VH-VL binders against p14386. Designs and how they scored, part 13

Target 1, 262 residues: p14386
Amino acid sequence: ASTQAQKALETFERFLASLDLESYQQKYRPIKTVEQDLPRELNPLPDLYEHYWKALEDNPSFLGFEEFFDHWWEKRLRPLDEFIRKYFWGCSYAFVRLGLEARLYRTAVSIWTQFHFCYRWNASCELPLEAAPELDAQGIDALIHTSGSSTGIQIKKETYRSEAKSENRFLRKQRGTALIEIPYTLQTPEELEEKAKRARVNGETYRLWAKVAHHLDRLENGFVIFRESYVKSIELFLQKNAPTLSGLIRWDRVAQEALTAP
Short names: E, the ipSAE of ESMFold2; O, the ipSAE of OpenDDE; V2, 0.75 times the mean of E and O plus 0.25 times the DockQ between their complexes.

## First folded at step 15 (VH-VL; framework fv_masavibart)

Design v4 (at its last look DockQ between E and O 0.67; V2 from the best seeds 0.00; counts 0 for: pae E 7.6 > 2)
Fold by ESMFold2, look of step 15:
Structure v4 (fold): chain C 262 residues (1-262), chain A 121 residues (1-121), chain B 110 residues (1-110)
Amino acid sequence: as target 1 above (262 residues)
Amino acid sequence: QVQLVESGGGVVQPGRSLRLSCAASGFTFDYYAMYWVRQAPGKGLEWVAVISYDGSNKYYADSVKGRFTISRDNSKNTLYLQMNSLRTEDTAVYYCARDVYWSTEYYFDYWGQGTLVTVSS
Amino acid sequence: QSALTQPASVSGSPGQSITISCTGTSSDVGGYNYVSWYQQHPGKAPKLMIYEVSDRPEGVSNRFSGSKSGNTASLTISGLQSEDEADYYCSSYTSSSTDVFGGGTKLTVL
């Protein structure tokens, strides 16, 4: 929609492309030492919005993950001390720090992915989008405003073994607005079509995921992002249907009705 | 925490029927394909059936085709196995299992504790 | 139904590496990359250790690795520990759109 929004998107994509994903995954993936529910004082969501959701800034820049984590940690020395004393009695600060670093990295990757959708939306679409940590805490990754109504979105990853944890985050229901699931997958269209050919009962499911994957792209480092066609397809779907939408609009309806093959 | 809990096992005579249930919790049940797998006493594992996430498609092992029916009630997060015309060779511990991803793949990720079915005269 | 062939038993000492084989046909192990391995301790449900030939689920030690060549898949356990003593089953998707398991291998840690 504007030159400012396009520049913000390009700057954010350069940040994403700069990430050494393989090194981070090797360092953090095996580390699950901090699995307790984090108290409100340790919630990284406000900091992630502060440092990475800069849609209204004239010339935004984005922190690397290590600098982001140092800032988050240094702002919270007392709550961290209380958390460590409560749950990690007898453990070193270094041990707990690495555990929290790994956990926050995984959270950051998820949030960066949803922010890409939002930056792409601002660059390509006309309908206004609103994103805030207060909405995210309620399970609404963004609100999209149409004439006389608003529709929430939730960006949802096809993931291995993380489903038990993410399902609990969606138990709270937001009354009075429709919610649309915005699916994404790390699999390529080719991988998904091959699986669809051999499926016993869910060949259609694999083909729907392949439709989703056709609207995704990969940066050179492998970070999966949303194509312009993705956000424009969702905008058209909302322009056509928003007055009649209610409740949860599931990913498979979105794939079938909004995300036709490019 | 993903949990699967089977119930409904017991001792029945050949030719009779039995219905197994599997209560699911800790994940979004209607996003996943679900399986039944059985293990005869002292023997290995044998796949029995699979059902798609919405229940619209079902597939069975040859050994049970025509006698067993897999089903699900997504409003109750429950998987079922209706077993008709039971034979002594159906004696086994029956496990329910979940697929790895939202879409079906070919692996048995999480398993329940199993429920014993004994078919004897 | 075709069964996958596994050795009935294997043994090793703590700290050693062992390999369990799983041999099928071109209609299953050889034809697809849909091979998985399960560990089962006595009286308990199986646990997924390896899927898609070589992928490890979160929480499974990197001491467990999988591979295949032709019609034979292999599970290798390095740095053998007493807790690894269990039955191990391979499984594969088949051209008949079914799942088939191997007969199982009892691993003994001496």
Scores: ipSAE 0.036, ipTM 0.610, lowest interface PAE 7.6, mean pLDDT 85
Fold by OpenDDE, look of step 15:
Structure v4 (fold): chain C 262 residues (1-262), chain A 121 residues (1-121), chain B 110 residues (1-110)
Amino acid sequence: as target 1 above (262 residues)
Amino acid sequence: QVQLVESGGGVVQPGRSLRLSCAASGFTFDYYAMYWVRQAPGKGLEWVAVISYDGSNKYYADSVKGRFTISRDNSKNTLYLQMNSLRTEDTAVYYCARDVYWSTEYYFDYWGQGTLVTVSS
Amino acid sequence: QSALTQPASVSGSPGQSITISCTGTSSDVGGYNYVSWYQQHPGKAPKLMIYEVSDRPEGVSNRFSGSKSGNTASLTISGLQSEDEADYYCSSYTSSSTDVFGGGTKLTVL
């Protein structure tokens, strides 16, 4: 791993650690005023990549979320005005702004998790990784290149939300390229083991998630990040299997075959 | 959007068999445990059976154990309930329900509209 | 297994707050935080309103809240609306690795 990649990871982790997740959760969790699809010109992904997916040589700097959002907002006054007129006629700019701020925060947290995987990968693995807004738009969080092939990855979060990316998953299955699900959970191994003990039919599933959880760390502020062992395990898996991979590789296969030990 | 549609209900005599189906759409079916819950006319809710996401594990209420079989075909996004040796007390609306979490077994976030099974002589 | 105990009926006027209780034992409601609440309109399927004692699924109004004290869980509906008129069922995980439902409560909006 290059010294630069390690520094980037460390800087990014410091950034993640600096986030007041509790405050953000309290502020944004109850706000769901902007739920409609955003027009292309208001898509935050390109900006998120610009500001948080940087390969800086010395000391990469990352914007706080509030500053990021302010920049995002100020650069898009025209499309925002159109958006507000269309969907929020009669509402104050402040009201809509807060709604968008909450939504973008949720998006940012998801993207930051993804980027941590990528930064960790670059710091710890030898296989080249590619990440871009265009790939993300296609439902691919990153591409990992092996000899003669490329494998897509998608962070698969354990979520209680029913509105999971089911549609995107279906579309991904139709792709000729291999896509592996990278399992991610906010639960501790201990919590998952306790659930496994009480489970009737899903005990093994909880245990698989527990294995995954052993490859994750928690920052002091509660942000869950990927351990080096996680990405190295995935790399080994890809080195062994990439030429034969096709279609969607489910999280449970990844957990079982790649993340078998802490 | 998540949709669950039950079918196969009807009127049958005691001792007979009936097979219920639940067609699922709008979500990745094979990521979720699925359940049957029934409700006798004018009565409360009762668990019937649960099946894991891959069908490897099954659990039944004592009241139906040995008589009912839960299964699923993930290639068809369909849940089944084979009901044998039906009794009058099995008369109920049968609901197909999805687990809240792909791994949790305690809550149901989506329900079908149910299918009525009437067991009468 | 014996059902959890709910009042047969509760009533309130629009805009009021009402609470439905669900009483179990230390082997169910009192022993675990796996309590859920379901709303059922006549002729309709149940709808999950609360899980894990107090968590709301996406799309459920914040007028619905849940709590637990000892062996009794409670569903509170604030700002009562006509659409809230329905049957409400509580449920809990039990020490026998099964789930048990309450008998249901009919809520009438006056």
Scores: ipSAE 0.183, ipTM 0.677, lowest interface PAE 2.4, mean pLDDT 89
ESMFold2 (binder alone), look of step 15: mean pLDDT 89; pTM 0.893

Design v5 (at its last look DockQ between E and O 0.50; V2 from the best seeds 0.00; counts 0 for: pae E 3.4 > 2)
Fold by ESMFold2, look of step 15:
Structure v5 (fold): chain C 262 residues (1-262), chain A 121 residues (1-121), chain B 110 residues (1-110)
Amino acid sequence: as target 1 above (262 residues)
Amino acid sequence: QVQLVESGGGVVQPGRSLRLSCAASGFTFDYYAMYWVRQAPGKGLEWVAVISYDGSNKYYADSVKGRFTISRDNSKNTLYLQMNSLRTEDTAVYYCARDLYWSSEYYFDYWGQGTLVTVSS
Amino acid sequence: QSALTQPASVSGSPGQSITISCTGTSSDVGGYNYVSWYQQHPGKAPKLMIYEVSDQPEGVSNRFSGSKSGNTASLTISGLQSEDEADYYCSSYTSSSTDVFGGGTKLTVL
């Protein structure tokens, strides 16, 4: 099982490394994205899990983003037409399609990052991890099972915007069940330490982000991934603390108490 | 959808005090450093003050140090600027701004619409 | 007031590229990579366009790029559009632990 999990991780990392991130950034970054809330029928999460979360497969393969988007689009022609007519009266179809493509690409990058944590966890850790689109819809990126309890995680980027509602939805639904923020940053430890030296009010906090960054790695194409030390540090933290955890465990506590410098 | 809404501006005489508020929504307020930046009518931007995410550290421009106090109430998602001993040169639109990253302090990412303070006899 | 020098105005035609300069000293632009650029349309709040000399926040077109050489930072706008007509301000961290802005540049799209 461990050998299978290691192969799945290696294959997923090869997929991530194959992405031409610069070309995707050039294509989508200038595009005015569709900012309207997507109805349930347009939710890409089930498709993202189907095509990219393959933890139980012996030799998984992963779609490129463009093929994934074409599949998502082609399965939803009627609800897409209704959405476009409702919100984009008078806009060209090509304009709206490109805006949705840009939005789904950003969603995919976020989900691929969270899946890397989960693949790394399965390859390196003993505690079972559960991930599903139903959990993700509730604001739980994965659920980690300890004896007598379960703890949810949320993968959180340093520059995260406008998702306080999703966080609070989990807390309202499952009060008493702990939720741990798993922080990540695209900045290097060296960049963060330089900023800490110049900070007026946030020097200590920049140093906490540098601790986080020490447990991250960068593929040759620049995609940021989680090192084995990251997931093992979180597992140790859960083994020590899970019976007493409740509510939201903020990223700064995780950085301070779980993520020590290597 | 990040929103910052300033209030409390108005017309006051020199030497008087005024308190500005900035209501924040659409993000986790207590993860971010916050700023006040001002713009005199027809003029450029001037940084005024910064406060850390938890309110424990504050820093001021020399032009306002000792007269202005930045503060925050994280339970109400609100940033404040207490402005004492106002001078005519304090006349400006006052913007609140959020930092770019969690606990960053070098960049003014999101801005409110501003509130006008006029100090005149 | 401003400590960074920007031209008062610049103009260009749709589709052209223009560059706005921001000149400081070794105590700010030259000494640190904490330079940012802001776009402000009339009656509106500023918008962050470039940070850390050359990086773009999410949602900003790649037509906007930044660079610096010595004590001078530059904002380049390619493929000019009518919506780019606005005031542009540079900002830098200083050795006195302050933020300083340039005086602003009015961009006119002809």
Scores: ipSAE 0.396, ipTM 0.715, lowest interface PAE 3.4, mean pLDDT 86
Fold by OpenDDE, look of step 15:
Structure v5 (fold): chain C 262 residues (1-262), chain A 121 residues (1-121), chain B 110 residues (1-110)
Amino acid sequence: as target 1 above (262 residues)
Amino acid sequence: QVQLVESGGGVVQPGRSLRLSCAASGFTFDYYAMYWVRQAPGKGLEWVAVISYDGSNKYYADSVKGRFTISRDNSKNTLYLQMNSLRTEDTAVYYCARDLYWSSEYYFDYWGQGTLVTVSS
Amino acid sequence: QSALTQPASVSGSPGQSITISCTGTSSDVGGYNYVSWYQQHPGKAPKLMIYEVSDQPEGVSNRFSGSKSGNTASLTISGLQSEDEADYYCSSYTSSSTDVFGGGTKLTVL
């Protein structure tokens, strides 16, 4: 692991830890004003990559969400005006802004989770990882390169619901390449084990999630991040199986074969 | 969009058998536990059966245990309910429903429009 | 198992806030946070409105909220609209590893 990659990870984790998730949840959770598809020029992904997938050698810094949003907004006044006129005629700018702010926050949280995986990977693993907005648009969160082949990865949260890239995540089949689902849960191992005890048909599934959860960590503010053991387990799995992988590798297979190994 | 479409309902005599189907689309079918819930005419909702995402585990309400069999064909994105030894009290609209989460067993986030089963002599 | 207890009917005027109660026991509503609420319009399938006592699925109006105190869960609908007229059912996990539904409440918008 390069010193630079480690610093980037640490800086990013500090950023994540600085987020007041509770306040953001209280503020944005009840706001569902803007649910329309955003036009290309209002897509926040390129900006998110620009501001949060940029590792600087000495002292990488990451914008707070509010500052990020302000930048995003100010750069797009024309397309925003068109958007508002089209979909929110008669509404105040403030009203629509708050709606977009809430939506972008939810998107940002999702992408930050993804980026944490990538930063952790770069810090802890030897296999090269590639992440780009163009890949994300294709439903691939990152590419991991192995002996002349590339494997796609996609973060899969326990819930099917995703505010960001839901369609791409659903329609993510790539022919000729392997795509690995990276399971992610907000539940603790203990919570999952308790649910397993009360489960009628999904006891083993809960237990699999519990195993996944053991490879996750929770920051003081409640943000769930990937442990080093997680990415190293995935790397080992890829080193062993990458040449024979094709199609979609489901989360449960990944959990069983990669994350349950000692 | 998530869609569930039930079929197979009809009028049958007591003691007879009927097989219901639920065609699923718009989501990864084999990721989710699936349910049957029924509603007698003018009455409330009653839980009937659940099947795990891979079909390996099944659970039934006491009222239908031993008579009904839930199954699924993931290659066809289809859920089934085989109903044997039907009784008059089995008369209901039968809904297929999807679990809220991949692992959840407590909530039904999507429902079909239901199919009516009438058991009468 | 015995159904959870709901009022047979509630009514309100447009713009008002109404609450529907769902009373169980320590073996269901009072014992777990696995309470859900479903809306059902006449001749239609139920729709999930609330889960985990107070959480909302995507696409559900923020006018719907849920809470629980003791053995009683509550569904609150604020800013009542004509479209809210429907039957509402509560549900809970039970200690017997089953789910139980309430008897349903008919909401009339005056």
Scores: ipSAE 0.329, ipTM 0.737, lowest interface PAE 1.8, mean pLDDT 90
ESMFold2 (binder alone), look of step 15: mean pLDDT 92; pTM 0.924

Design v6 (at its last look DockQ between E and O 0.61; V2 from the best seeds 0.00; counts 0 for: pae E 4.1 > 2)
Fold by OpenDDE, look of step 15:
Structure v6 (fold): chain C 262 residues (1-262), chain A 121 residues (1-121), chain B 110 residues (1-110)
Amino acid sequence: as target 1 above (262 residues)
Amino acid sequence: QVQLVESGGGVVQPGRSLRLSCAASGFTFDYYAMYWVRQAPGKGLEWVAVISYDGRNKYYADSVKGRFTISRDNSKNTLYLQMNSLRTEDTAVYYCARDLYWSSEYYFDYWGQGTLVTVSS
Amino acid sequence: QSALTQPASVSGSPGQSITISCTGTSSDVGGYNYVSWYQQHPGKAPKLMIYEVSDRPEGVSNRFSGSKSGNTASLTISGLQSEDEADYYCSSYTSSSTDVFGGGTKLTVL
């Protein structure tokens, strides 16, 4: 493990731990005013990568969300004006801004989760990992390189969300490549085991999620992050299976074959 | 957008059979447990059956056990309910519903508009 | 299976806050936190409004809130609006590994 990668991970985790998730949830959860697709000019992904991934240095610093959003907003006044005129005619800038702020927050949280996986990977694993906005646009959260092949990964949360990537464009373009679903849950192992005991048809499914949850950790503020055991298990899985992997590798297979033990 | 569309309802005599279908779209169908819930005219809600995301496990209400069969074709994003030995008390609007989570089994976050089944002599 | 007990009807004026109760036993509402609430407009499918006693699905107004005390769960609707006029059903997991619904409550906005 690279000392630099470890430092980056620690810095990023400190950043995540500094987030007041409760306040953000209270503020943004009820706000659903901007739900339409954003034009390319207003896509926050490039900026998120710029500030939270590409900024990777020996001593990286990460912007708070409010500062990030302010920066994002100020650089896009023209396209924002067009967007508002088109979709929110007669509405105040403040109203639309708050809507976009809530939207971008939800996006940011998802991306931060993804980036944590990547930072953890770089700190703990030997296989090279690539992450870029262009890959993200293709539905790939990261690309892991093995001897002779590359495998895409996609974080899959237990719940369906509108912000979740639905299109696997990558698989459409490259049929010979593999995409692995990385299961992610906010529930504790104990909660999942209790649900498993009471389940009618999904007992085994809950138990699989419990296995996944054992490889996750929760920061004091409630942010759920990946343990070292998670990425090492995935790496081992890839080292053993990557040459034979093709197509979509579902989360349940990953949970069964890679994340079988805490 | 999540959509569920029921079909197959109609008027049948007691003792007859009917098969309901539910076409799903807008989400990864084979990730979610699916439910049938019914509502008799002017009455409350009653859950009927549940099937796991992979179709391997099924569970039924006592009122329909042995008579109804829930199934799914994940390749067609379709949920089915085979209803045999129908009774007058089976008269209801039948809804297909999606589980809130991939595996929750307790909450139904999306519902179809329902299809009416009338069992009458 | 005995249904959970709900009042047959409740009413309120626009802007008011109303509460619908759902009373069960220690084997359902009182025993678990698997309580949900559904809204149903005439001729429409039910809509999930509350789950896990007090959690709201995405897209549900923060005017809807849930709570539980003992064997009684409660749905509170604040800032009552005309669109809130509907039937409301509570549901709970039971110790018999089944789900049970309440009888439903008709909410009228005056």
Scores: ipSAE 0.551, ipTM 0.811, lowest interface PAE 1.3, mean pLDDT 91
Fold by ESMFold2, look of step 15:
Structure v6 (fold): chain C 262 residues (1-262), chain A 121 residues (1-121), chain B 110 residues (1-110)
Amino acid sequence: as target 1 above (262 residues)
Amino acid sequence: QVQLVESGGGVVQPGRSLRLSCAASGFTFDYYAMYWVRQAPGKGLEWVAVISYDGRNKYYADSVKGRFTISRDNSKNTLYLQMNSLRTEDTAVYYCARDLYWSSEYYFDYWGQGTLVTVSS
Amino acid sequence: QSALTQPASVSGSPGQSITISCTGTSSDVGGYNYVSWYQQHPGKAPKLMIYEVSDRPEGVSNRFSGSKSGNTASLTISGLQSEDEADYYCSSYTSSSTDVFGGGTKLTVL
């Protein structure tokens, strides 16, 4: 679409490519000391949107993770003190800080992934997209607007653990609204095709994930991003189906109908 | 909270049949492949059967092939194991288990408490 | 070999580190990173402790770590505690039709 959207995408991709993913994995993978649900005052989503979702800015720049974490921490000294006293009585601030740093890094990677979809969408597609922390809190990553209606999307990794049985909050609050699961995998098409050949029962499923993976790409540092073909396929799917969509549209229907068609 | 609860175990004579059930809750049941794994008294773990998330594909260990049938009812969040022509060597605690990943069949993430099947004359 | 080989038992004192081995072939442990480890206390269901060779699921202590070298995967328990006394099973993807468990290792904390 616009030249500014293309520049924003390119700038965001340069930011993603600049991440030393291997160093972050080594530093944070062994650290799982903060497992509690974070209270509202410690929620990093508003900060992640502030610093990384800059779709309307003329010349956006993006903080490195360490600087982002410092800013998040510094804004919340009193709530952090309260959290530490409640759950980590007797622990040093340094111990808790590293645990929160590891936790927020995992959250940031997830959010950066969904933002790439959104930046790619703005650069390649005509249908408007809206992303905000309030939408994320409802269980959707973005809204995509068609003539007179809107469809929610949510990025879903094949490694997603346990989901609640209750309806998604976004779907509960709005009749006639649809939520589309956008499948995402870190596995390559080659890896998935090999698994399909050897599978006992999941062969068809692995082949479907391999089709998804063909619409994904890897930056130099290994960060997995969405190709233009991914977002254009989803846009076409919505243009064909949005008036009749309602409720949860599962990842496998999306993959089959949108991502295997060409 | 993910929960898996097996039922239907008991004492039966060789040649008889039993049907085991596994009630699932706390997760989206029909996103995951499901397993039966058994453990004979004092022995190790033995994989028995697996079924795809939608129930379309099933696979069995050689020791039970032709005698056992795995199935699922996704509308009831329930996994089943129909065990026919039971033999003394089928005596075991039977566990149902959930796969770790939606597209994987390599890991046993959550397990039920097990139900004991005893086959004796 | 069609099955994974584990020692029948290992022992250690509280506070020590111990390692449990799981030896396969280039067609399973050596060729793929699909190794997992399960802890089982008497009368209880197994619990997933390690997957993908070295990853810990939520709620598993960082005292448990996994690795592999060649055809052998290892589970290491540091800072051994009495509650670690249990049976431990490895499992791995194989290139043939059956993903199987190792024979199990009984860990005794002295």
Scores: ipSAE 0.317, ipTM 0.698, lowest interface PAE 4.1, mean pLDDT 86
ESMFold2 (binder alone), look of step 15: mean pLDDT 91; pTM 0.912

